# Ledger of designs, part 15: VH-VL binders against Flagellar assembly factor FliW (fliW)

Target 1, 154 residues: Flagellar assembly factor FliW (fliW), of Carboxydothermus hydrogenoformans (q3adg3)
Amino acid sequence: MFILRLFSPAFGEIEADESQIFSFPEGLPGFSHLKKFLLIRHRDNSPFFFLIAIDEPEIYFILIEPSRLLADYHVELSCEQQGLLHLSEETPVLSLNIVRIPPEAKEMIINLKAPVVFNLQEKIARQIILDADYPVRYPIPLSKVKEKADAGTK
Below, E stands for the ipSAE of ESMFold2; O stands for the ipSAE of OpenDDE; V2 stands for 0.75 times the mean of E and O plus 0.25 times the DockQ between their complexes.

## First folded at step 8 (VH-VL; framework fv_ficlatuzumab)

Design m6 (from k6 with heavy chain N31D Y101W; at its last look DockQ between E and O 0.65; V2 from the best seeds 0.00; counts 0 for: pae E 2.6 > 2)
Fold by OpenDDE, look of step 8:
Structure m6 (fold): chain C 154 residues (1-154), chain A 124 residues (1-124), chain B 107 residues (1-107)
Amino acid sequence: as target 1 above (154 residues)
Amino acid sequence: QVQLVQPGAEVKKPGTSVKLSCKASGGTFSDYAMHWVRQAPGQGLEWIGEIIPIYGTANYAQKFQGRATLTVDKSTSTAYMELSSLRSEDTAVYYCAREDWYYGSGSYYGMDVWGQGTLLTVSS
Amino acid sequence: DIVMTQSPDSLAMSLGERVTLNCKASQSVDSYLSWYQQKPGQSPKLLIYDASNRATGVPDRFSGSGSATDFTLTISSVQAEDVADYHCQQYYSYPWTFGQGTKLEIK
C-alpha cells in the first residue's frame, strides 16, 4: 500500500493512501498547473472535505457535500462532461462544492455553479461548470449544515 | 506586476452607447473575475457587475440589468463594458477591478487590482 | 439590497491620532466586508478583506474589525499619506454594495 506523506502549512504533516489521490487533468481555475490533489474528509461523517494540492501543499480548498445543505440542488452533467470524467452508470461518483469560509465566519459562500466531480473508480476529477443557472456565490449559514451523515456517504 | 489599463476618457451624447475597455497585463486573465465599478463626481463607488471569464458568466446589479453588457476577449486579455441608453447621470469614472480567485487558499478576497478608470461624460 | 452606511461622512485629524471609521450594514453580511482607500485622483486600493484581514503591502497601522452589521476601520496613528476617501463594501450577496465613503483629512 502506497502512503503519501506531505507537509501542509495549514494542516501539518499529512499521511494519506493512494486512494485519496485524484488527478485533475486540467487542474483548477487559477491553478491549472496543479494536476494532483489529495482529498481528505474533515472528520468522520463530516460533510466537509479538504482538497490539497500535492505539488504545492500550501494550496488547498474546502469542499462540502451539497446534499448536506440543499435538498433541491442537483448536478446534471452533459454527455461530454461525463465523457471527460470517464463516467458510466456504474461509476461511483462524488460531487462536492467549493466553499469559502473566512475565519470566525458564521456563514459560508458556496459555489453552486461549478461543482467538483470525482470519479472514485479512476481517481480523476474536474470542476464542472453546470448549465443550470446556479449562483457562483451563495451564502449559507453554517448552522444549516446537516450533521447526520447520509447512509450513502458513509 | 499585474496592471489594468483603461482609456482616459470618453464623451457621449445621451441615448447613445459606449463600450469601455480594460486590458489586463502581467497575469493570467481567465483566473480572475473582472468587476466594473463607477464613481460619479464627488460620490461613492457603485458596483455595476462582474464577469467570470472562466465560467462565462456575468452578474449585474439590477439597476444596470439590460443596459450594461459585460464581455471579455480572452485572446487579448481585455474586458469590455458596454452601456447603452446613456444618460447624463451616467457621467462618472468607470473602473475595472480584478478580483483574485478566492475559492483557494492564499488568495486575496476582493478587488485587489484596479484600472485607472475611464471618465465617461454624457452631455448634450 | 444591502445598504452600507459609513460614519462619519468626513473627519479631520491631527497627525499621530487614532482614527476610527465606521461602516454599518442594513443586514448581516457576516465577515464578507472589505475596506478600500482612495487617495485624491487615484483609483481605490484594497486595504482590508474579510472584515479583518490586511491586504498585501498595507501598513500595520491599518486594522479592520467587526462582524454581522457593524464594522470599523482603525488607523492607530494617522499619517499624512493617509489622506483619502475610505470605502466599505459588502460582498455577502448581490448586488455588491459600497458605503457612501468617509473623507479623512489632516488638520
Scores: ipSAE 0.820, ipTM 0.921, lowest interface PAE 0.8, mean pLDDT 93
Fold by ESMFold2, look of step 8:
Structure m6 (fold): chain C 154 residues (1-154), chain A 124 residues (1-124), chain B 107 residues (1-107)
Amino acid sequence: as target 1 above (154 residues)
Amino acid sequence: QVQLVQPGAEVKKPGTSVKLSCKASGGTFSDYAMHWVRQAPGQGLEWIGEIIPIYGTANYAQKFQGRATLTVDKSTSTAYMELSSLRSEDTAVYYCAREDWYYGSGSYYGMDVWGQGTLLTVSS
Amino acid sequence: DIVMTQSPDSLAMSLGERVTLNCKASQSVDSYLSWYQQKPGQSPKLLIYDASNRATGVPDRFSGSGSATDFTLTISSVQAEDVADYHCQQYYSYPWTFGQGTKLEIK
């Protein structure tokens, strides 16, 4: 493990360790050449994360942890998808969804169809297209996110 | 940089079908939603539907449900809109337009690239 | 369907004047509203998205504002090349819908 230092126009100087770095063997849509990303939680007890491209740190995504907001949302991976992520029953995983938050918006748009799934053991991740008929454009109130975050902190 | 190329005109008789094409160049087709919008002579813009190529899924305005079919051929980077049971009221310019669907920080939002449009004339 | 109503229907302005175009939604569309410019004989061109963000290459004289149901497009100093139809469009709820348009002319 080592301290990663990089500059991002959106985040300034960033120091992070190796445990926050994930390999994306196929990159992300529109960014298939970007193979390594830094995952940063917005703050403790926040459902928001930032996913920052290490080689091009001006490129980033905002992710949300849906389990705290959408109890009925279930990420079900096929056997092939589990194999591509090197998952077994004991592998710790994190599933996050890309969101879009316009300036001054009261609602964000979440892509429920294609979560980003992280193998926390091997530090690999992929965006997975679910077989279930989840929407690509799902609006959710930001107040619902703040309510859940406040409840988690007390 | 990205360009959407459409044929200039199509002429059809009522009761027939048409399949309009929209060829994209530059970037990957999976990066974008493809929208179809029409404009009848002297009228405003009317959204028909969208398709997201990586999923092959489509959404349609209710008015076009059952009549319009949006498809994509990823190998040729070409989107298609098939419209059946044509009638004179379908006479319009039909545009294709792209939109980012993956919401990255470098993404454009909104329909930022438009084809030049295909004039569909439906007359007896 | 969410009905988008634009006003005025048409407008004639002198060069350099400030223009304000209005767009009203029949129900809240939050900030999910775009403005398009369509010059005579051309395809629409994106001007503003998310109510207030200028698209790439759009001059600073164009600005958008508003939220929920009431939106405006402002051209701070009208130029000759701004002769066009202007359309607002919501993308909050399916189906996406456009306003009927406002025709801007220069006198």
Scores: ipSAE 0.514, ipTM 0.804, lowest interface PAE 2.6, mean pLDDT 87
ESMFold2 (binder alone), look of step 8: mean pLDDT 89; pTM 0.923

## First folded at step 9 (VH-VL; framework fv_ficlatuzumab)

Design p1 (from m4 with heavy chain D100T; at its last look DockQ between E and O 0.76; V2 from the best seeds 0.00; counts 0 for: pae E 2.01 > 2)
Fold by OpenDDE, look of step 9:
Formats: structure tokens, C-alpha cells, sequence
Structure p1 (fold): chain C 154 residues (1-154), chain A 124 residues (1-124), chain B 107 residues (1-107)
């Protein structure tokens, strides 16, 4: 089993397996040159994830499962977008949203317009711009984060 | 070095419209939101609105809803603000300013690059 | 709309003195606050973002503090080049709003 070892200033020494490594063919906005990322859940059953750039481990994103915050938020991908991610009906998919949490903040800003969608089978991911009219900056208290997954998150 | 270039001045009559431009150079245009802020003579700053080019979405202050229109030309890295039904009270310096909308670690937030501003004079 | 109120409206200080500028929000903006410096005849320049982070190239004598509704910009030792208007701005909720500004002069 392949083990990735890297040092991130924010997280220290990190060990991860290949199942946690995702390719971003187009990178991310502001970081188009970064094509490989490590996805780590914050803790067991936490809705928060860290997306760490493998080539520049000082760069990371905080992501969240939107179902833990918003019951009425749905990610619908076009056929073209599904194709870009090599998705089929049987493909296991994870959809997360990038959040901003300044130090000592009690509220986070979540990007609902452009979730990051992960193909868990092929280990590819992209930030997808949704057609739906969702805000790019949606403030929400951290206290509203649900510790348990909603029953609808199958 | 990233720069935002704006025309120096515009003079308009009341009731007319103006379209101000803001050209970005030395950076990635689509990686930032473009804000428009004005400043009347001797007054503070007033936020008009923003546009996020990559998403094509814009947000406006209610005061300017229906009267201001923000657009972008990605091919020329130029942002535009059109203001209609001009009034004398619209006389101000109008600034464009970029702001990061992606939330990677180490990013600088706030309006970190400003244009030099365009003086709009509305007079009969 | 969130109203931002700065105090004082103006102040004159001697070189080397400690300067404190205040910004108050009508409701909590958490840490989503920026400070800008605007010298005469120039466009604003970002000094502080997220209440306490210095922007690139900003001298160490500038510092931001506060959260929720009360914020402060401090200049530990004011210099001649610090003569300017200073603006606070919240970006917690739309519309984004600025304070009325504080004018800093040197005696």
C-alpha cells in the first residue's frame, strides 16, 4: 500500500494512503498549477475536511459537507459536467464546499455556487460552477453545523 | 505587478448614462471579484457592488439596484460599470478594486488592488 | 444594512506617538473587517483584513484588533507618511459598508 508522507506548516507531518489523493486536472481558482491534493477528514464523523496541495503543502482549503448545514442545498450536475468527472450512475461521488474561517471567527463563509465534486472511484475532482442561483459567499454560524449526518445523507 | 487602469474623468448631464471601464493587467482576471466603490468630494467610501467574472454573478447595494449594471469582458480583462439616470449626487470618484473570492490558505482578503479612480462629474 | 461608525472623525498627533482609531458596527460582523489607508489624492490601500491580518507590505507599526462590533486600528509610532484618511469596511453581509473615515494629521 502506497503511503504519502508530507509536511504541512499548518498540520505538521502527515501520513496518508493513496485513496486520499485526488487529481485536479484544472487545479483550483488561484492555484491552477496545483494538480494533486490530499483530502483528509478533520475528525471522525466531522463534516469538515482539509484539502492540502501535495506540491505546496503550505496551501490548503477547508471544505464542509453542505448536508450538515443546509437541508435544501442540492448539487445538480449537467451531462457535460458529469462527463468531465467521468461520472456514471454507479460512481461514488462526494460533494464538498469550500469555506472561509478566519481566526477566532464564529461564523464561516461558504461558497455554495461552486462545490468541489470528487469521483471517489477514479480519484479525480473538480470545482464545478452550478447553474442554480446559489451565493458565492454565504455566511453561517459555526454553531449551526450538525455533528451527526442527516438521515437523508445516504 | 497587478494594475487596474481607469480613465481619468467623465462629464455627463443629468438623466444620461455612463459606462466606466476598469482594465486589469499583470494578473489573472477571473481569479478575483471586481468591486466598484465611489467617493463623493470630501466624503467617505461607498460600496456600489461586485461582479465575479468566473461565475458571471453580481451583487449590488440596494441603493443602486436597477440603476447600476456590472459587466466584464474576459477576453480583454476589463470590468465595466454602467450607471443610468445620472444625478448631481452621483458626482464622485469611482474606483474599481479586486478582491479574492477563493479561500486557499495564505490568501490576502479584502480589496488589495485599486484603480486610480475615474472622476465622474454630473452637471447641467 | 450594517452601519459602520468610526471615531474620532479627525485627530492630530505628534511624531512618534501611539495612535488609536476606532470602528464600531451596528451589529456583529464577526472578524470580517478591513482597514484602508487613503493618502491625499490617492486611491485607498489595504492595511488590515480579517480584523487583525496585515496586508503585504504594510509596516509592523500598524495593527488591527477587535471582533463582533468593536474594532481598533493602532499605529504604535506615527510617522509623517502616515498622514491619511483611514477607512474601516465590513464584508460580513451584503451590502458591504464603509465607515465615514478618520482623518489623521501630524502636529
Amino acid sequence: as target 1 above (154 residues)
Amino acid sequence: QVQLVQPGAEVKKPGTSVKLSCKASGGTFSDYAMHWVRQAPGQGLEWIGEIIPIYGTANYAQKFQGRATLTVDKSTSTAYMELSSLRSEDTAVYYCARETYYYGSGSTYGMDVWGQGTLLTVSS
Amino acid sequence: DIVMTQSPDSLAMSLGERVTLNCKASQSVDSYLSWYQQKPGQSPKLLIYDASNRATGVPDRFSGSGSATDFTLTISSVQAEDVADYHCQQYYSYPWTFGQGTKLEIK
Scores: ipSAE 0.853, ipTM 0.933, lowest interface PAE 0.6, mean pLDDT 94
Fold by ESMFold2, look of step 9:
Structure p1 (fold): chain C 154 residues (1-154), chain A 124 residues (1-124), chain B 107 residues (1-107)
Amino acid sequence: as target 1 above (154 residues)
Amino acid sequence: QVQLVQPGAEVKKPGTSVKLSCKASGGTFSDYAMHWVRQAPGQGLEWIGEIIPIYGTANYAQKFQGRATLTVDKSTSTAYMELSSLRSEDTAVYYCARETYYYGSGSTYGMDVWGQGTLLTVSS
Amino acid sequence: DIVMTQSPDSLAMSLGERVTLNCKASQSVDSYLSWYQQKPGQSPKLLIYDASNRATGVPDRFSGSGSATDFTLTISSVQAEDVADYHCQQYYSYPWTFGQGTKLEIK
């Protein structure tokens, strides 16, 4: 067991174990130098996650799991992409999308073209560019997130 | 810091085409959307379109559909805008600008770096 | 296309005065609006994004407010270097569009 402690201006003192740390061999666009991130779910039963750079914890991304909100959205990886992520048939995978939520906005913007795909077993992740013609800038109402959470929590 | 370098001027005759360049230096430009905006003398800013180099996709204002073509040469970090069937009303300064389309914390969003512009003069 | 209409077309202010520039969208653009400053002979410079966030290096005398269709750019105490054209721009829906601009002069 390994306890990671770091300080983030946005989150304060963070305590996490090594199972929450992912290696990003190519980083993320605009942050290609950041190779290790901590993945934290926002709250129990929340579709939101935070992805926090370990070496520069003032840098973070907000991610959302799209499957509850967008029934027609499908992440299909090429054979090459599956190889880069070390995926096999048994490998547990998590696919999340980066989102932007401006202050006071009623709609968030989600990047549907390029999900972040996590190999949960080997703890590597990459942002993957999908072949399908999904938008880079997809607005979605924040009220839709609340509606899905309420339906799931009955 | 990244700089967007554009030629200062181009002179063309009506009915011809022009291919304007915008070279990014001091960083990777493939992480950004590249926009083209023009400004006719004494007029406001007019958005022409954007290209997102990672995806190679482009979006255009309706007015420029079929006349403008945005491309990228990743090996030289250069964005291009080709405008065909030139007319005198195309005389303007043409700017390229980068825009952050990824959503990392602490980033400034919007068209935060602009080239100095290329003055295109179309006259017979 | 979403039409962005700025007012006034021009104004002249004394140094130190509070300046308010208006931008109205023909339909809601939520908070997806930016403001640009263009000094004479220069390319535009981003001032405000997401309606109210100052871009890096922008003085705190500049502030943006508004949502949906009505937006303002405020300069709390105008300075000589603020003489420029000011443009609003929506990035909610393609095609992206600019307002016609407001010219600020010092009298």
Scores: ipSAE 0.566, ipTM 0.806, lowest interface PAE 2.0, mean pLDDT 87
ESMFold2 (binder alone), look of step 9: mean pLDDT 89; pTM 0.925

Design p2 (from m4 with light chain S31R N53K; at its last fold request DockQ between E and O 0.83; V2 from the best seeds 0.79)
Fold by OpenDDE, fold request of step 13:
Structure p2 (fold): chain C 154 residues (1-154), chain A 124 residues (1-124), chain B 107 residues (1-107)
Amino acid sequence: as target 1 above (154 residues)
Amino acid sequence: QVQLVQPGAEVKKPGTSVKLSCKASGGTFSDYAMHWVRQAPGQGLEWIGEIIPIYGTANYAQKFQGRATLTVDKSTSTAYMELSSLRSEDTAVYYCAREDYYYGSGSTYGMDVWGQGTLLTVSS
Amino acid sequence: DIVMTQSPDSLAMSLGERVTLNCKASQSVDRYLSWYQQKPGQSPKLLIYDASKRATGVPDRFSGSGSATDFTLTISSVQAEDVADYHCQQYYSYPWTFGQGTKLEIK
């Protein structure tokens, strides 16, 4: 069992399992040089995740499960995009959206145009730009977060 | 180090069109949204719209919808704003300004780099 | 559209005085508010974002506060180089909108 230990200024000392490490072959916009990230759920049953850059632990993203907020939001990937992520019908997939939450904010801004899609089997992930006309900036109150996840289809 | 370069001035007649350029240097062009903001003489700032090159998405203020067109040339790291059916009221300094949209923890939000602006004069 | 209203329209202060500029939104913009400084003949410069975060290189004498509809930019001790127009801007929802600006002069 491989355990990753790193220090992040925002989170302190972090211990994580190798199963939480994802490769981003293309990095993320603005951070193309960062290829390895740690994905951590905020807390049990929380829709929020932290995506922490392993090589620069001061850099992290806040992600959220969109099904906990929006019932009509669907991530549809093209065949090419599925190929880039090595996805098949049997591949376990996690789709999360980057959010911005300023200090003391009561509302978050969600990027719905470009979700981060995780192949949970091969531990690779990419931010995918959807063809659908979703907003890059979607404001929503934090209070709108659902306690239970909606049953979503892949 | 990052700079947005705009032409100094343009003079146009009413009813014509103008295409203003904004060339980015010293940074990654596609990592930022490009905003266009104008300022009439002695007035405040007015947001025209934005384009996010990596997404191919543009958003416009309703006032400029159908009359302003935002485009980018990624190969030259240049953003363009075309404004048609020019009026005297369009006389203003037009700024381009970049903004972070990827929402990393180390990001500075808001329009953090501005061009020097292009003075557009619309006169008969 | 969210209307941003700044107050006062203009003010003249003495060197070293505390300056308070106000910005009001017609509806809540939460913490999604920026302040810009525009010196005469120059392009705007980002001062504050997310209501209270200073942009890189901004002196400590500048501070932002507020939430929802009421925001304040404070200069703890105004300097000669602070002569400028100051603009608030909301980026909560489209279209993004600016206040009309406040002109700060030194007596």
Scores: ipSAE 0.871, ipTM 0.936, lowest interface PAE 0.5, mean pLDDT 94
Fold by ESMFold2, look of step 9:
Structure p2 (fold): chain C 154 residues (1-154), chain A 124 residues (1-124), chain B 107 residues (1-107)
Amino acid sequence: as target 1 above (154 residues)
Amino acid sequence: QVQLVQPGAEVKKPGTSVKLSCKASGGTFSDYAMHWVRQAPGQGLEWIGEIIPIYGTANYAQKFQGRATLTVDKSTSTAYMELSSLRSEDTAVYYCAREDYYYGSGSTYGMDVWGQGTLLTVSS
Amino acid sequence: DIVMTQSPDSLAMSLGERVTLNCKASQSVDRYLSWYQQKPGQSPKLLIYDASKRATGVPDRFSGSGSATDFTLTISSVQAEDVADYHCQQYYSYPWTFGQGTKLEIK
C-alpha cells in the first residue's frame, strides 16, 4: 500500500508512504524553494539514503548516516537550532550528511560541516551548520563504508 | 543567469596592498563557493584560495597564506581578495570564479562561472 | 601540493582531426579532476568535471576519461572554435592545483 506516487528521472516510478515525507521550512542551500522531500533508505542495512524533492523529483541528494564510520563526529545543536527543529530531550532525531560520489570514484566526499537533521516526530528537517570546525569536504573510502555495513549485519 | 563583475585594472607599487572586488549579479552570493585564480602574463592558472560564504570558511594555497585574505559582504553580494606585500611577480590577471559545492543531483561541480578578471600591475 | 603535468605543451591540428590531451597527477586524485578551456583573451570555461562529465552546454565532441593519476581530454573532431589553452585541475585535496596548460592551434 503506497500513498505517494511520483516519477523521478533517476529512480523511475516511486511508491512511498506519507511517513517518509519531510517538510523543509527553509529548503536546502541552492534549493530554497523546495520545501518537501521524500526520504528513502537505499537498502536494508545500508547507511545510504536518498532525499528526493517532491515538487521537482529530478533533484535529489545522497545522504549517509555517519555513526559507525566516524566515531569522533558529534552533531551538537545550539539552543536556537534546537528550537528551529522543535527538539526536546525526548524527540526522536535522525542526522544524515550529504555526500558526493563521482562515477566510478573510490572515495566519496562528505559535508561534515552541515548535517541534515530530521525531527522524526513532527516530520520537519533542516540542514544545520555546526559550530565545531568540521570540514565541508571530507573524503572517505567507499570500501570502508562497505566493510562497516557488512560487519553490522552480523 | 549569473555574472561575476570585476574591475578591469589596478596599478600598485611593490610593498603595498590591493583589495580586489568581485560582485555577483543575477544570482545569490550565499549559494556558492567563491574561488580566486590568477594568471601571470603568458603563464598558466594558479589557484589562490576559496571562501564559502554560508560557512564563513576560507582555504588558501600555502604560497598565499598570510598574504591573501578572502572576505565576503553578503549584503552587497560582493567577494573580496586582499593581497599584501605586493611584488612584481604578483602582476597577473586575477579571476574570481564560483563553484556549486552543494551535492544536489544535476549540479555541475567545478568553477562554472568566471569573472572577466582584473589586471593587476605591480611596478615602481 | 599535488602537481598536475599536462602534455603536450602545445600542438597544431588540422580541422576535423581527433585530439587527445593528457594530464598526469603526482599522486592519486581519484575522479576529482576537471578540464577548462580558455580561448584567447577570455576567462576559463569549465568543460569536464568528475573526470568525465560534461558541463552544461559543452558540445558532445568533448569527452574526458581517466582516474587516479592519468587523465585525458578528447576532442573527437576539432573545429576552428576549439583554438584555446586547455587546463586540467584537481580538487581532491587542498590546495587545488592546475596543470601548466596545453595550447591547441589549427594548422
Scores: ipSAE 0.675, ipTM 0.860, lowest interface PAE 1.4, mean pLDDT 88
ESMFold2 (binder alone), look of step 9: mean pLDDT 89; pTM 0.924
OpenDDE, look of step 9: ipSAE 0.830; ipTM 0.925
ESMFold2, look of step 10: ipSAE 0.675; ipTM 0.861
ESMFold2 (binder alone), look of step 10: mean pLDDT 89; pTM 0.921
OpenDDE, look of step 10: ipSAE 0.831; ipTM 0.925
ESMFold2, look of step 11: ipSAE 0.674; ipTM 0.862
ESMFold2 (binder alone), look of step 11: mean pLDDT 89; pTM 0.923
OpenDDE, look of step 11: ipSAE 0.837; ipTM 0.929
ESMFold2, fold request of step 13: ipSAE 0.611, 0.664, 0.671; ipTM 0.831, 0.854, 0.857
ESMFold2 (binder alone), fold request of step 13: mean pLDDT 89, 89, 89; pTM 0.924, 0.923, 0.922
OpenDDE, fold request of step 13: ipSAE 0.870, 0.869; ipTM 0.936, 0.935

Design p3 (from m4 with heavy chain G27F; at its last look DockQ between E and O 0.77; V2 from the best seeds 0.00; counts 0 for: pae E 2.002 > 2)
Fold by OpenDDE, look of step 9:
Structure p3 (fold): chain C 154 residues (1-154), chain A 124 residues (1-124), chain B 107 residues (1-107)
Amino acid sequence: as target 1 above (154 residues)
Amino acid sequence: QVQLVQPGAEVKKPGTSVKLSCKASGFTFSDYAMHWVRQAPGQGLEWIGEIIPIYGTANYAQKFQGRATLTVDKSTSTAYMELSSLRSEDTAVYYCAREDYYYGSGSTYGMDVWGQGTLLTVSS
Amino acid sequence: DIVMTQSPDSLAMSLGERVTLNCKASQSVDSYLSWYQQKPGQSPKLLIYDASNRATGVPDRFSGSGSATDFTLTISSVQAEDVADYHCQQYYSYPWTFGQGTKLEIK
């Protein structure tokens, strides 16, 4: 099994396996040149993730499962967007949202307009701009984060 | 170098409209939100609104809702603010300023690059 | 709307003195607060973001502190080039709002 070892100033030495590595063909806004990222869950059962750039480990994003915050938030992808991610009905998918959490902040700002969608089968991911009228900046108290995943009301 | 360039001045009559421009250079235009802020003579700063080019979304202060229109031309890396039904109270220096919205580590938040401003004078 | 109130409106200090500028929010803005410096005849310049982070190129004598509703910009030793208007701004919720500004002069 392939083991990735890298050093990130924010996290120290990190060891991960290939199942945690995702390709971003288009990178991310502001970092279009970064094509490989490591996705790590904050801790067991945590709704938070870290997305760390493999080529520049000092660059990382904080992501969150929106179902842990918002019951009425739904990610609907167009056929074109599904195609870009090679998604089918059987494809396991993870959808996360980038959040901003300043030091010592009690509230986070979540980007609901453009979630990051992961194809867990092919290890491809993209930030997708939704057609729905969601805010780019939505403030939420950290205390509103649910510890357990709500059974997603489909 | 990173910069935002604005015209120096505009003179308009009450009841007319003006479209101010803000040309970006030295950075990827679509990677930032563009804000518009004005400052009346001897007064503080007033936020008008923002546009995020990559998303095509804009937010306005209620005071300017329906009267200000923010647009962008990605091909020329230029942001525009159109203000209609001009009145004397609209006399001010109008600034454009960029802001990071992608929330990566090490990002500088707030409006970190400003244009030099355009003086809009509304008078009979 | 969140109202930002700065104090004092104006301040005259001697060179080398410690300067303290205050900014109050009508409701909590958490840490989503920026400070700007505006020298006479110039555009505003970002000094502090997220209440306490110094922007690139900003001298160490400038520091920001505070959270929720009370914020402070401090100049440890004021210099002649620090003569300017200083503005605080919240970006917690729309509409974004500025304080009325504080004018700093040197005696």
Scores: ipSAE 0.844, ipTM 0.931, lowest interface PAE 0.6, mean pLDDT 95
Fold by ESMFold2, look of step 9:
Structure p3 (fold): chain C 154 residues (1-154), chain A 124 residues (1-124), chain B 107 residues (1-107)
Amino acid sequence: as target 1 above (154 residues)
Amino acid sequence: QVQLVQPGAEVKKPGTSVKLSCKASGFTFSDYAMHWVRQAPGQGLEWIGEIIPIYGTANYAQKFQGRATLTVDKSTSTAYMELSSLRSEDTAVYYCAREDYYYGSGSTYGMDVWGQGTLLTVSS
Amino acid sequence: DIVMTQSPDSLAMSLGERVTLNCKASQSVDSYLSWYQQKPGQSPKLLIYDASNRATGVPDRFSGSGSATDFTLTISSVQAEDVADYHCQQYYSYPWTFGQGTKLEIK
């Protein structure tokens, strides 16, 4: 029930509760030393999230929930991967994908090969490499995302 | 010091194969994509393919599909490119280059570190 | 394959002049375009990524602009050390492709 306070150069002062904090036992590639991240949804009904390193909050990632945009994208975890995330059939799970959005870009690039999978009950997460042959660099129009968000507000 | 080290030259006969190496140092090898690009004498740059060590995935230009094989040895931080059925038109300088392909705020994108290149000469 | 066409093929400039190099893609590459400098006998060096972002350590006289199919590399005041070939490269769609290059000389 504790509120977390941190400062991020990109986001300013952030106050969040403990339910938004996730442990990354292996960190992320290039950031293996960062073991704790804050997950913030951009806004209600947005498919975008921010993943902010608690110990170095200038470091963050933009994540997207692909299910709203890519109906045929399936995250299937191996038994080993499920074990690493402490998953059982009843465990609530969130799967998000890292994206690049350069300034003024009209399309974002999604890493579909390696989603970040969150165990919402135990508050652990890992970037998982899927067995399926999904692309690492998948472009999708930002207009498709904006179209979806506008429809959700009406 | 971030660098990619390649041998200076290789000489091969047509119809043979070559395996070129690219040794990384000064950075975490598995955090980057590794690209191979060649440049024939007096010509422009031609992308051959990429490999992402942490995923073990490779993508090739169609022209090189079936002839080029990209591999990595993560334990030695070394990328390899094998090119088979060599022809004189394969004479070129072969570069390896790293790319930060999707990491966080503050990352530089593009092929930001290049090896010095290996001159492959294919002649009888 | 996306064809990248650079113009001019070569160009000779006086020290201190403003240089403009052009790159045209056969179809949209959005902002996923980089510029490389290649000095004689050397490997390429990244100058610009994402169309307009300067890579670390690149002098501020270099700037990039453009989107979709038309891109420009500008050198605001050419120096002697800028003698090189300049390549644009798209990384929007496989296979990645380079332009044929523009050779910059000092008169």
Scores: ipSAE 0.623, ipTM 0.849, lowest interface PAE 2.0, mean pLDDT 89
ESMFold2 (binder alone), look of step 9: mean pLDDT 91; pTM 0.932

